# Ledger of designs, part 27: VH-VL binders against q8zy40

Target 1, 190 residues: q8zy40
Amino acid sequence: MIVGVVDYTVGNIGSVLTALKRAGAVPVVVKGVEEAGRVDAVVLPGVGTYEAAYALARQFKEVVLEKPTLAICLGMQLLFESSEEGGGQGLGVFKGRVERIKARKVPNIGWRYTHVVKNSEIIAEGYYYYLHSYGVRWGENEAYTAYIKLEEKYVAAVERGHIIGVQFHPERSGRTGLELIKRFLAVAKR

## First folded at step 5 (VH-VL)

Design Y2 (framework fv_zagotenemab)
Fold by ESMFold2-Fast, scan of step 5:
Structure Y2 (fold): chain C 190 residues (1-190), chain A 122 residues (1-122), chain B 112 residues (1-112)
Amino acid sequence: as target 1 above (190 residues)
Amino acid sequence: EVQLVQSGAEVKKPGESLKISCKGSGYSFTSYWIGWVRQMPGKGLEWMGIIYPGDSDTKYEKNFKGQVTISADKSISTAYLQWSSLKASDTAMYYCARQEDFWYGYLDFDYWGQGTLVTVSS
Amino acid sequence: EIVLTQSPGTLSLSPGERATLSCRSSQSLVYSDENTYLAWYQQKPGQAPRLLIYGASSRATGIPDRFSGSGSGTDFTLTISRLEPEDFAVYYCQQYGSSPLTFGGGTKVEIK
């Protein structure tokens, strides 16, 4: 399976490309909607600033709605309605607002246990690697699949149909992250 | 210092309801998970579920979901395990145990209650 | 669900001997945070379990140094270097790296 990784022209996507290849995909870098239209699935990576990522990712909204999508960290945050970081606007795929996290230490960095509350074919409960200063507060929402506990609960994963968002970095989460990517690819092939 | 004290032994008939308790002291009760573990006579340990008293978040092992209810009252630092209708097969020793939240490290059972023996016979 | 298999079911030994207890996991318990989420508990008749080892190899507070844990991946060992009379008990391994939390079936260490 050909998997397009959206290049926001910010940050390093090398770990995502490497993880996809290890999971058995053929990763390609995608910079425009025509390129994204030609791949089997799409990854929105979790690198860069919100403003820079949003400016480029907004062009891919229809691709996200039409193709299997895995959105990582910042990529997940872009799928929400708004953010208090930078530009304030999101793609609006999921309801909710991204806000600065309330935690003993910001950024939230390190391995955190991710609690899964819904049956998911892709997201398994366990430890994943996190690195973020902003997040979505947990609440009652059909799309909210997993949470982490800081001083408050925050969304760790969100999904609806073929669109999967994770606050953590599966490409930096070792075996657990690799298995998540493999499950995403298996589901995307159906 | 840290202590979990469970309610006393119970002898019940099938069909009766029961609620047993586990009271924590010597630590911040709302900052740790409380787990429930069943041990049937002569058998090993079975995890039933856990609760985080700070927000009453609960997780059950699939075979116990719907069979028991786990709850907590943080105002009195007490967790509960409840049956609406007991069966003879519920005869067992029930332990509560404290687990540290994953935020600060490992999630193992570091302190245990003394156990509550529940006997259900016709 | 992760299944833990303990062996042997029973060890018959005398005080002063070394005890070696095995716990095997149906899948790897090593996460890439370099932690292994496996614990060992001791249970004496009529008593609650007592935590001995967490993280596969770290001794809990108050546990004598004759108790040691080792292993990684799927194969784990609890070693009691020189059995004392109070060590004759049932020992359980437990994984806490994924839900549901699971225990091994136990190994009984009994006096010969």
Scores: ipSAE 0.000, ipTM 0.466, lowest interface PAE 13.9, mean pLDDT 85

Design Y20 (framework fv_zagotenemab)
Fold by ESMFold2-Fast, scan of step 5:
Structure Y20 (fold): chain C 190 residues (1-190), chain A 122 residues (1-122), chain B 112 residues (1-112)
Amino acid sequence: as target 1 above (190 residues)
Amino acid sequence: EVQLVQSGAEVKKPGESLKISCKGSGYSFTSYWIGWVRQMPGKGLEWMGIIYPGDSDTKYEKNFKGQVTISADKSISTAYLQWSSLKASDTAMYYCARQEDFWLGYLDFDYWGQGTLVTVSS
Amino acid sequence: EIVLTQSPGTLSLSPGERATLSCRSSQSLVYSWENTYLAWYQQKPGQAPRLLIYGASSRATGIPDRFSGSGSGTDFTLTISRLEPEDFAVYYCQQYGEHPLTFGGGTKVEIK
């Protein structure tokens, strides 16, 4: 399965490419909508600044709506309506606003237990690696699949049809993250 | 709490076989990689390879592949470094160290064994 | 492989002084969302290495705040703000962003 990783032209996507390859996919870097049209699924990586990522990712909104999508960290945040980071607009796939997190230490860095509150074929409960200063506060929402507890609860995963967003970094979450990517690929093949 | 305990010093002759051990305790042994690091007398640290005890997945630095065998027995939380035929150039301190599973490269070595001194001389 | 060059080879300072140790990488160590995979270890005579700093700037559990790491890309620094007698040791930098994992040659800190 050919999986297109959107290149925001900032940051290093090497770990995402490596994780996809180890999960059994054929990862390709995509910079434009035409290239993304040729792949079986897409990944919005968690690299770069919000401004740079949004400028490129906004062109892929139709692709995200049409193809199996895994959005990681910043990638997940881009799918919401808006963000405090840079006062940015989001793609509006998920309702809600990304805000600076309230925690004893920011960024939220390290392994956090991720509580799954809705049945998911992709998101399994357990420990994942987090690295973020912004997040979506937990609340009543059909798409909210998992949360983490900091000083407050924050969204760890969202799902709507073929679109999966995770706040954590599966490509940095060891075997637990690799298994999540494998499950994403298995579901995407359906 | 987390502890890696290595086997005692060895004095061997060239051509002899040797197997040294590293026993983990105080953590889930099958959830972390165990790396082996060589330090020749008066020299710096050299990474040799690693093993994930949960499934025995191993990775070697290319110069050590074929020179040594890394293995683990998860039933007794012990990793091994083995030579089929020792050379005088294998004289060194050997450390084992724990690292968390991380698919892009490996995390740092957070806990180390005390070291096993191997001396190979005629 | 990534080559790490440490300087100076030996640093001789009096107790109470500030120590600055350098580690230079043959290529950038910034991986994934701009994080840096560079660690610092302390090794005292006759002892195994001990992790001091990971991610270029994060102190490991139990490490005193006089130890700090900084830098990005190819140039990294370990700083000991005020040397204690117990800080007499060899310090190694290590990259863990790419296989094979590699260590620098070490810097020996001698307290006069």
Scores: ipSAE 0.000, ipTM 0.449, lowest interface PAE 13.5, mean pLDDT 85

Design Y21 (framework fv_zagotenemab)
Fold by ESMFold2-Fast, scan of step 5:
Structure Y21 (fold): chain C 190 residues (1-190), chain A 122 residues (1-122), chain B 112 residues (1-112)
Amino acid sequence: as target 1 above (190 residues)
Amino acid sequence: EVQLVQSGAEVKKPGESLKISCKGSGYSFTSYWIGWVRQMPGKGLEWMGIIYPGDSDTKYEKNFKGQVTISADKSISTAYLQWSSLKASDTAMYYCARQEDFWYGYLDFDYWGQGTLVTVSS
Amino acid sequence: EIVLTQSPGTLSLSPGERATLSCRSSQSLVYEGENTYLAWYQQKPGQAPRLLIYGASSRATGIPDRFSGSGSGTDFTLTISRLEPEDFAVYYCQQYGSYPLTFGGGTKVEIK
């Protein structure tokens, strides 16, 4: 399976490309909608600034709505309606606002136990690696699949059909992250 | 100083209800999970479940789900373990223990209550 | 469910001797980028358990240097370099790699 990784104007996507190859995909770098139209699935990576990422990602909203999508960290945040980071607008795929995290220490860095609250074919409960200063507060929402505990509950994963967003970095989460990417690819092939 | 203080020993008959408590002090009670661990006479430690007092989020070990209810009242920094109908097989020492989730991401129990002995006999 | 197997069940030693306690996990508790999710507790008769080691090898606050933890993957060891009279107790390992949290069956360290 050919998987397009959206290349933001800043940041390093090397870990994502490597993880996709290890999971059995053929990753290709995409910067435009035409390129993304030719792949089997897309990944919105978790690198770069919100402003730069949004400027590029907004053109991919239609692709995200039509193709299997895995959105990582910043990529997940872009799928929401808005963000405190840079006062930014989001793609509005999921309802909610991205806020600066209220926690004893910001950024949230390290391995966190990710609590799964509903059945998922892709998101397994366990430890994943996190690195973020902004997040989405947990609440009653059918798309909210998993949370982490900081000072308050924050969304760790969201799902709606073929669209999967994760706040953590599966490409940095060892075997647990690799297995998640493998499950994403298996579901995307259906 | 961090301290967990549990309620006193209980002697009950089968079919009776019971609610035991665990009061935390010396730390932010709503920022840590509280776990419950059972130790039957002469046996080892069994994890029963945990609660996050800040929002009453709970996790149970499968065999204890439906047999007990874990709750907390954050206004008085107290967690509870409750039975609607006790059985003789519930005779055990019950410990509460504090668990950190956010700073290091470790789920070990760093501070323990002194234990509550529950005896269920006719 | 992750099963922890402790051995031996009972270890009979004299003060001053070295104690080596084993804990084996039914699956790996080690994750890349982090320490192992394995803890050790000490329980004396009539008392609550006390945390000794977390993350397989990190000593908890107030725990003497004679206690050390080691191991990786599925095989873990608690070592007490020179037993003091107060060290004769039951020791439990516990995994926190996934829910449900589980404890080993315990190893009793008793005076010979």
Scores: ipSAE 0.067, ipTM 0.697, lowest interface PAE 6.2, mean pLDDT 88

Design Y22 (framework fv_zagotenemab)
Fold by ESMFold2-Fast, scan of step 5:
Structure Y22 (fold): chain C 190 residues (1-190), chain A 122 residues (1-122), chain B 112 residues (1-112)
Amino acid sequence: as target 1 above (190 residues)
Amino acid sequence: EVQLVQSGAEVKKPGESLKISCKGSGYSFTSYWIGWVRQMPGKGLEWMGIIYPGDSDTKYEKNFKGQVTISADKSISTAYLQWSSLKASDTAMYYCARQEDFWLPYLDFDYWGQGTLVTVSS
Amino acid sequence: EIVLTQSPGTLSLSPGERATLSCRSSQSLVYSYENTYLAWYQQKPGQAPRLLIYGASSRATGIPDRFSGSGSGTDFTLTISRLEPEDFAVYYCQQYGSRPLTFGGGTKVEIK
């Protein structure tokens, strides 16, 4: 399976490309919607600042709505309606707003137990690696699949059909992250 | 000094209700999970469920869901384990234990209460 | 549900001897290449369990260096290099990598 990784030109996507190859995919760097039309699935990586990444990612909204999508960290945040980071507008795929996290230590860095509240073929409960200063507050929402507990609850994963967003970095989460990417590919292949 | 202090031993008859307590001190009670562990006479440890006192988020092990209620009152830093109708099979030592999920998420139960012995006999 | 199997059930030794306790998991507990979610507890008669080891090999605060944990994947070992009188107790392994949290059946270390 050919998987397009959207290149925001604002960060290093090497770890995402490596993780996709290890999971059995053929990753291709994608800079335009025409290129994205030719791949089987897409990944929105978690690199750069919100406003810088949004400028390019906004072009891919229709691709995200039409193709299997895995959105990582900042990529997940871009799928929401808006963000406090840079005062940016989001793609509006998921309802909600990205806010600076309330925690004793910011950024939230390290391994955190990710609590899954809904059955998922892709998101397994367990430990994943986090690195973020902004997040989405937990609440009643059918798309909200998993959370982490800082001083408040924050969204760890969201799902709606073929669109999967995760706040953590599966490409940096060892075997747990690799297995998540493998499950994403298996589901996307159907 | 972190400490979890549990209520005293209980002797009950089948069908009676019971509520036992676990009071935390020496730390931010609302920032840590409190778990409940059962140990039947002469047997090993069995996880029952866990609660986050800050928002009362509660998770039960499948076999205990609907059989016990776990709750917490953050104003007095106390967690509770409750039965609406006790059975002889509930005879056991019950422990509460603290879990740090934010700062050391890979460390499970770091501090334990002394235990509450519950004896249910007719 | 992940099942943890401890062996032997009972280990009879004298003070000063080395104790080696086994814990086998029905599934791999390696969730990252640097972390393994396996803990060891000690329970003395009439007392609550005490955490000895977490992450398969990290000693908890206040635990003497004669206690060590090792292993990865599905096979884990708790070693007590030289038994002291206070070490005769029941030892439990526990996984905390997935829910439900599960404990092993315990190994009793008793005086010979």
Scores: ipSAE 0.006, ipTM 0.532, lowest interface PAE 11.8, mean pLDDT 85

Design Y23 (framework fv_zagotenemab)
Fold by ESMFold2-Fast, scan of step 5:
Structure Y23 (fold): chain C 190 residues (1-190), chain A 122 residues (1-122), chain B 112 residues (1-112)
Amino acid sequence: as target 1 above (190 residues)
Amino acid sequence: EVQLVQSGAEVKKPGESLKISCKGSGYSFTSYWIGWVRQMPGKGLEWMGIIYPGDSDTKYEKNFKGQVTISADKSISTAYLQWSSLKASDTAMYYCARQEDYWLGYEDFDYWGQGTLVTVSS
Amino acid sequence: EIVLTQSPGTLSLSPGERATLSCRSSQSLVYSYENTYLAWYQQKPGQAPRLLIYGASSRATGIPDRFSGSGSGTDFTLTISRLEPEDFAVYYCQQYGSSPLTFGGGTKVEIK
């Protein structure tokens, strides 16, 4: 299976490419919508600033709506309606706003327990690696699949159909992250 | 400064109900998990379950699920462990302990209550 | 559920000697975590447990430097470099990387 990784920065997507290869996929870097149209599934990586990522990711909204999508960290945040980080608009795939997190230490860095509140074929409860200063506050929403507890609850995973967003970095989460990517590929291949 | 104070020892008969408490002070009660640990006479430590008082999210060790109820009242910074019907095999020391973000292991943040001895005999 | 096996069950030593306590996990704890979620506790008769080590190797606040933790994968060790009289107690390892939280069976360090 060919998986397109959207390159919206001169940033580091190497760990995502490596994780996809280890999970059994054939990852390709995509920089335009035509390239993304030719792959089996898409990954929106978690690198770069919100402003730079949004400027490029905006063109991929239709691809995300049509193809199996795994959106990581910043990639997940881009799928919401708006963000405080760039003062900017999001793609509006999911309702909600990305806000600066309220926690004793910001950014939220390290391994955190991710609590799953609804049955998921892809998201398993357990520890994942986090690295973020912004997040989506937890609330009543059918798409919200998992949360993390800081001073307040924040969305750790969101899903609707073929679109999966995670606040953590599965490509940096060892075996747990690798197994998540494998489950994503298995579901996407159906 | 951080303290967990548990309720006093209990002597009960089989079939009776019981609710013991663990009151936290000196910290933000709703920002930390409270776990319950059983120690049977002369035996080791057994995790029973854990609760996050901010929203009452609760996890049980599978052998204790359905046998006990863990709850919390955040308005009085108190967690509870409750039995609907006690058995002689419930005779043990019960400890509560504070955990940061579900898990033990953060510096200066793992505190234990003094323990509540529960004796169940006919 | 992750099972922790401690050995030996009893360790008989004299003050001044080094104590080495083992804890073996049924599943690897290191690969999936940058900081391994493995703790060590000390319990004296009639007292609540006291946290000694967290994250496999970090000493808790106020714990003397004669206590050290090490280990990787499935094998973990608590070392007491030079036993003091107050160190004769029961020691438990605990994993907190997976629910349910589990403890080892304990190692009793007693005077020879």
Scores: ipSAE 0.000, ipTM 0.443, lowest interface PAE 15.6, mean pLDDT 84

Design Y24 (framework fv_zagotenemab)
Fold by ESMFold2-Fast, scan of step 5:
Structure Y24 (fold): chain C 190 residues (1-190), chain A 122 residues (1-122), chain B 112 residues (1-112)
Amino acid sequence: as target 1 above (190 residues)
Amino acid sequence: EVQLVQSGAEVKKPGESLKISCKGSGYSFTDYWIGWVRQMPGKGLEWMGIIYPGDSDTKYEKNFKGQVTISADKSISTAYLQWSSLKASDTAMYYCARQEDFWLGYLDFDYWGQGTLVTVSS
Amino acid sequence: EIVLTQSPGTLSLSPGERATLSCRSSQSLVYSYENTYLAWYQQKPGQAPRLLIYGASSRATGIPDRFSGSGSGTDFTLTISRLEPEDFAVYYCQQYGSWPLTFGGGTKVEIK
């Protein structure tokens, strides 16, 4: 399966490409919607600034809505309605606003236990690696699948059909992250 | 066969620059981290830093950041450890070692280079 | 920085005896424990280290079954069930679950 990784032109996507290869995919870098039209699934990576990533990612909204999508960290945040980082509009796939996290230490760095509250074929409860200063506060929302608890609860994963967003970095979460990517690919092939 | 081959021993004076190498073969060089480990005479192993050649991502132990530079040239499957100005305290055996991306698997430093002895004296 | 403390510093034994080496982490590895990132290496004088155990308990390819790793959280053990002459060496534990990567100080297993 060919998986397009959206290149925001800011940041390094090497670890995402490597993780997809190890999970059994054929990753390709995509910079435009024409390229994304030729892949089986897409990944919105978690690198770059919100403003720069949004400028490129907004052209992929239709692709995200029609193809299996895994959105990582910043990629997940781009799918929400708005963000304090960059003060801008998001793609609006998920309701909610990305805010600076309220915790004794920011950024939230390290392994955090991720609590799954809804049955998921892709998101398994357990430890994942986090690296972020912004997040979505937990609340009542049909799409909210998992949370982490800092000083308050924050969204760790969201799902809507074949659109999966994770706040953590599966490409940096060891075997647990690799298995998540494998499950994403298995579901995407259906 | 997977191999890491390091450059030969070096004898230097304080203040001199030095660049030592670690060449990988028998595997996809860009899919594994290359770490550098120092061992001072009669002492234990010290992790210095690591590079992912596929994207040149580097991580350093804080005491080595700014003291050395780790780089890689993926076109010739070679990683480097470089000093701009050597000190006598840099006298040590330096090992490179291949690490599977530990965020993707369990394997750590599964293959090691033979070591490069660096002697720095006045 | 996660500090690994190995004990004893030196273990004096005869061939045929059991060796038990300890590695204690300054921090619980619980937050990364679902994938236990602790390895054990063997180093002989004048040689590069050799990987023995990864993931706290998995033997690396080619490593004899007399070597075994165990432990969780902060306490890890390397056991050599019956020492062979070639097993007299220095052994290091290493964590690779958090940056920076860190090694223990080593345990020397020497002939009595």
Scores: ipSAE 0.000, ipTM 0.456, lowest interface PAE 14.8, mean pLDDT 85

Design Y25 (framework fv_zagotenemab)
Fold by ESMFold2-Fast, scan of step 5:
Structure Y25 (fold): chain C 190 residues (1-190), chain A 122 residues (1-122), chain B 112 residues (1-112)
Amino acid sequence: as target 1 above (190 residues)
Amino acid sequence: EVQLVQSGAEVKKPGESLKISCKGSGYSFTSYWIEWVRQMPGKGLEWMGIIYPGDSDTYYEKNFKGQVTISADKSISTAYLQWSSLKASDTAMYYCARQEDFWLGYLDFDYWGQGTLVTVSS
Amino acid sequence: EIVLTQSPGTLSLSPGERATLSCRSSQSLVYSYENTYLAWYQQKPGQAPRLLIYGASSRATGIPDRFSGSGSGTDFTLTISRLEPEDFAVYYCQQYGSYPLTFGGGTKVEIK
């Protein structure tokens, strides 16, 4: 299975490409919608600033709506309606707003226990690695699949159909993250 | 072949500014973290901070935050460590190191620069 | 910040002897059921550090099998089963599971 990783900046994130290869995919870097149209699934990585990432990612909204999608960290945040970071628009796939997290230590860096509250074939409860200053506050929403507990609860994962977003970095979460990517690929092949 | 090459030794007076460099080659510079480590004469290793050159995301050890600036220029595959005003206590060997993704446990190689000796004396 | 305490500060031994170096963490370094983010480095005078062990127990590429790492949670050990002349150096442990990354104070292995 060919998986396109959307390139928001000049940098290719090696950890994402490596994790996809170890999970059994053939990752390719995608810079335009034509390239994205030719892959089996897409990954929106968690690199870059919100403003720069949105400028490039906005052209991929139709691809995200049509193809299996795994959106990581900043990639997940781009799927929401708007963000406080850069004061910008999101793709509007999920309702809600990204805001600066309220925690004694910002950015939120490290392993956090991720509580799963909705049945998921892809997101397993457990520890994942987080690295972010912005997030989505937890609330009642059918798409909200998992949360982390800082001083307040924040969305750790969202799902709707073939679209999955995670606030953590599965490519940096050891075996737990690799298993998540393998489950994403297995579901995407259906 | 992966290589990190650091700038040459520096001799400075207190109050002077300084910028030292670490140039990466043989790999995708924007795909790996670059860490800076200080070693004062006769002392152990001290982690100073880290930068991801792809987006310039930086993290500092708290005692170095505001004392130094870590930056990178991806167009020339070079990371930098900079002081606006040097102190005698900044006299040390400074190393840069490429960090493969430690979090995944895939690290089976390490790549360190040769070090830059900075001497600050009146 | 996670503090790593190495002991002893200096270990005086002869070639052929077994060296056992300790590193204690102020907090548990287990971040998943299979991962412990602790590394061991060797440093010789005038040289950059060299990675010996990562993940508490995995030998880095090219490192001789006389070097082994063990431990979990807060107590870690580097063992050199039979010291060779080139093994007399300073050894540092490092945790890389939490920012800021931190090093231990070092253990100097010197010849008797």
Scores: ipSAE 0.005, ipTM 0.464, lowest interface PAE 13.1, mean pLDDT 84

Design Y26 (framework fv_zagotenemab)
Fold by ESMFold2-Fast, scan of step 5:
Structure Y26 (fold): chain C 190 residues (1-190), chain A 122 residues (1-122), chain B 112 residues (1-112)
Amino acid sequence: as target 1 above (190 residues)
Amino acid sequence: EVQLVQSGAEVKKPGESLKISCKGSGYSFTSYWIGWVRQMPGKGLEWMGEIYPGDSDTYYEKNFKGQVTISADKSISTAYLQWSSLKASDTAMYYCARQEDFWYGYLDFDYWGQGTLVTVSS
Amino acid sequence: EIVLTQSPGTLSLSPGERATLSCRSSQSLVYSFENTYLAWYQQKPGQAPRLLIYGASSRATGIPDRFSGSGSGTDFTLTISRLEPEDFAVYYCQQYGSRPLTFGGGTKVEIK
């Protein structure tokens, strides 16, 4: 399975490429919609600034709607309607707004227990590595699959059909994160 | 330099509790999984489960889940295997072994403890 | 779970002979384009197992060249090209591509 990793041209996607290869995929770097049309699945990585990432990612909205998608950290945030960080606009795949997290320690950095609320074939409950200053507040929403507890609850994972967003970094979450990527690939192959 | 040292042999009666240990040294204890493997007398090797000491994430083989508890104390680089109530069928040699995180895609159990013999009889 | 079947259960040979040990997996162990997650261990009486081969064909550090691993997918082989006296032991294959991790039943290599 060929998996396109969207390159925002800001930030290093090497760890994502390495994790996908170790999970059994053939990762390729994509910079345009035409390239993304030729892959089996896409990954929106969690590197770069919101403004720079949005400028490139906005052209991939139709690809995300059409193909199996794993969106990581910043990638997940880009799928919401708006963000307090940078340009203020998101792709609007998921309803909601990304805002600066309200916690004594910002950024939220480290291993956090991720509570799964809905049955998921891809998101397993457990510890994942987090590194973020912005997030989506937890609430009643059909797409919200998992949360973490800081001073308030924040969305850890969202799902809608073939579109999976995670606030954590599976590519930095050791074996637990690699197993998540393997499950994503297994589901995407269906 | 890298070594796993296990606690000494135990002789117990059915119904007693037991906690055995596996102390790692010579490496970053929180960066590797510790697996537990059972070998019943004259039998082969059985994987029981594993723990990642960095965050205490655990996995169990289904037949051992609920029968044993795997834990770790990263402050003293030690992993534990614990029974609340031993049975005669728990008589076995128990090994701990270090496993590189799959992130590297390479090594399996590259260093093993010497084993802890547990004998349960009345 | 993935079941590993080793054959034969016992292999009776003399020093200097070639040993060929088989391990068959109930499903493919290929999880990346570069690696197969199959390991071989040697265990002598009263000792902990020792890693010989990982990734189906890579020798662990310190393991003599007479030990080699081969195979892909579901069929794997451990070969000892010329048995030395210290090689008479029990050998286990193990898959580490998916949980639960599973071992084969073992092959005992004994003196004829």
Scores: ipSAE 0.000, ipTM 0.456, lowest interface PAE 16.3, mean pLDDT 86

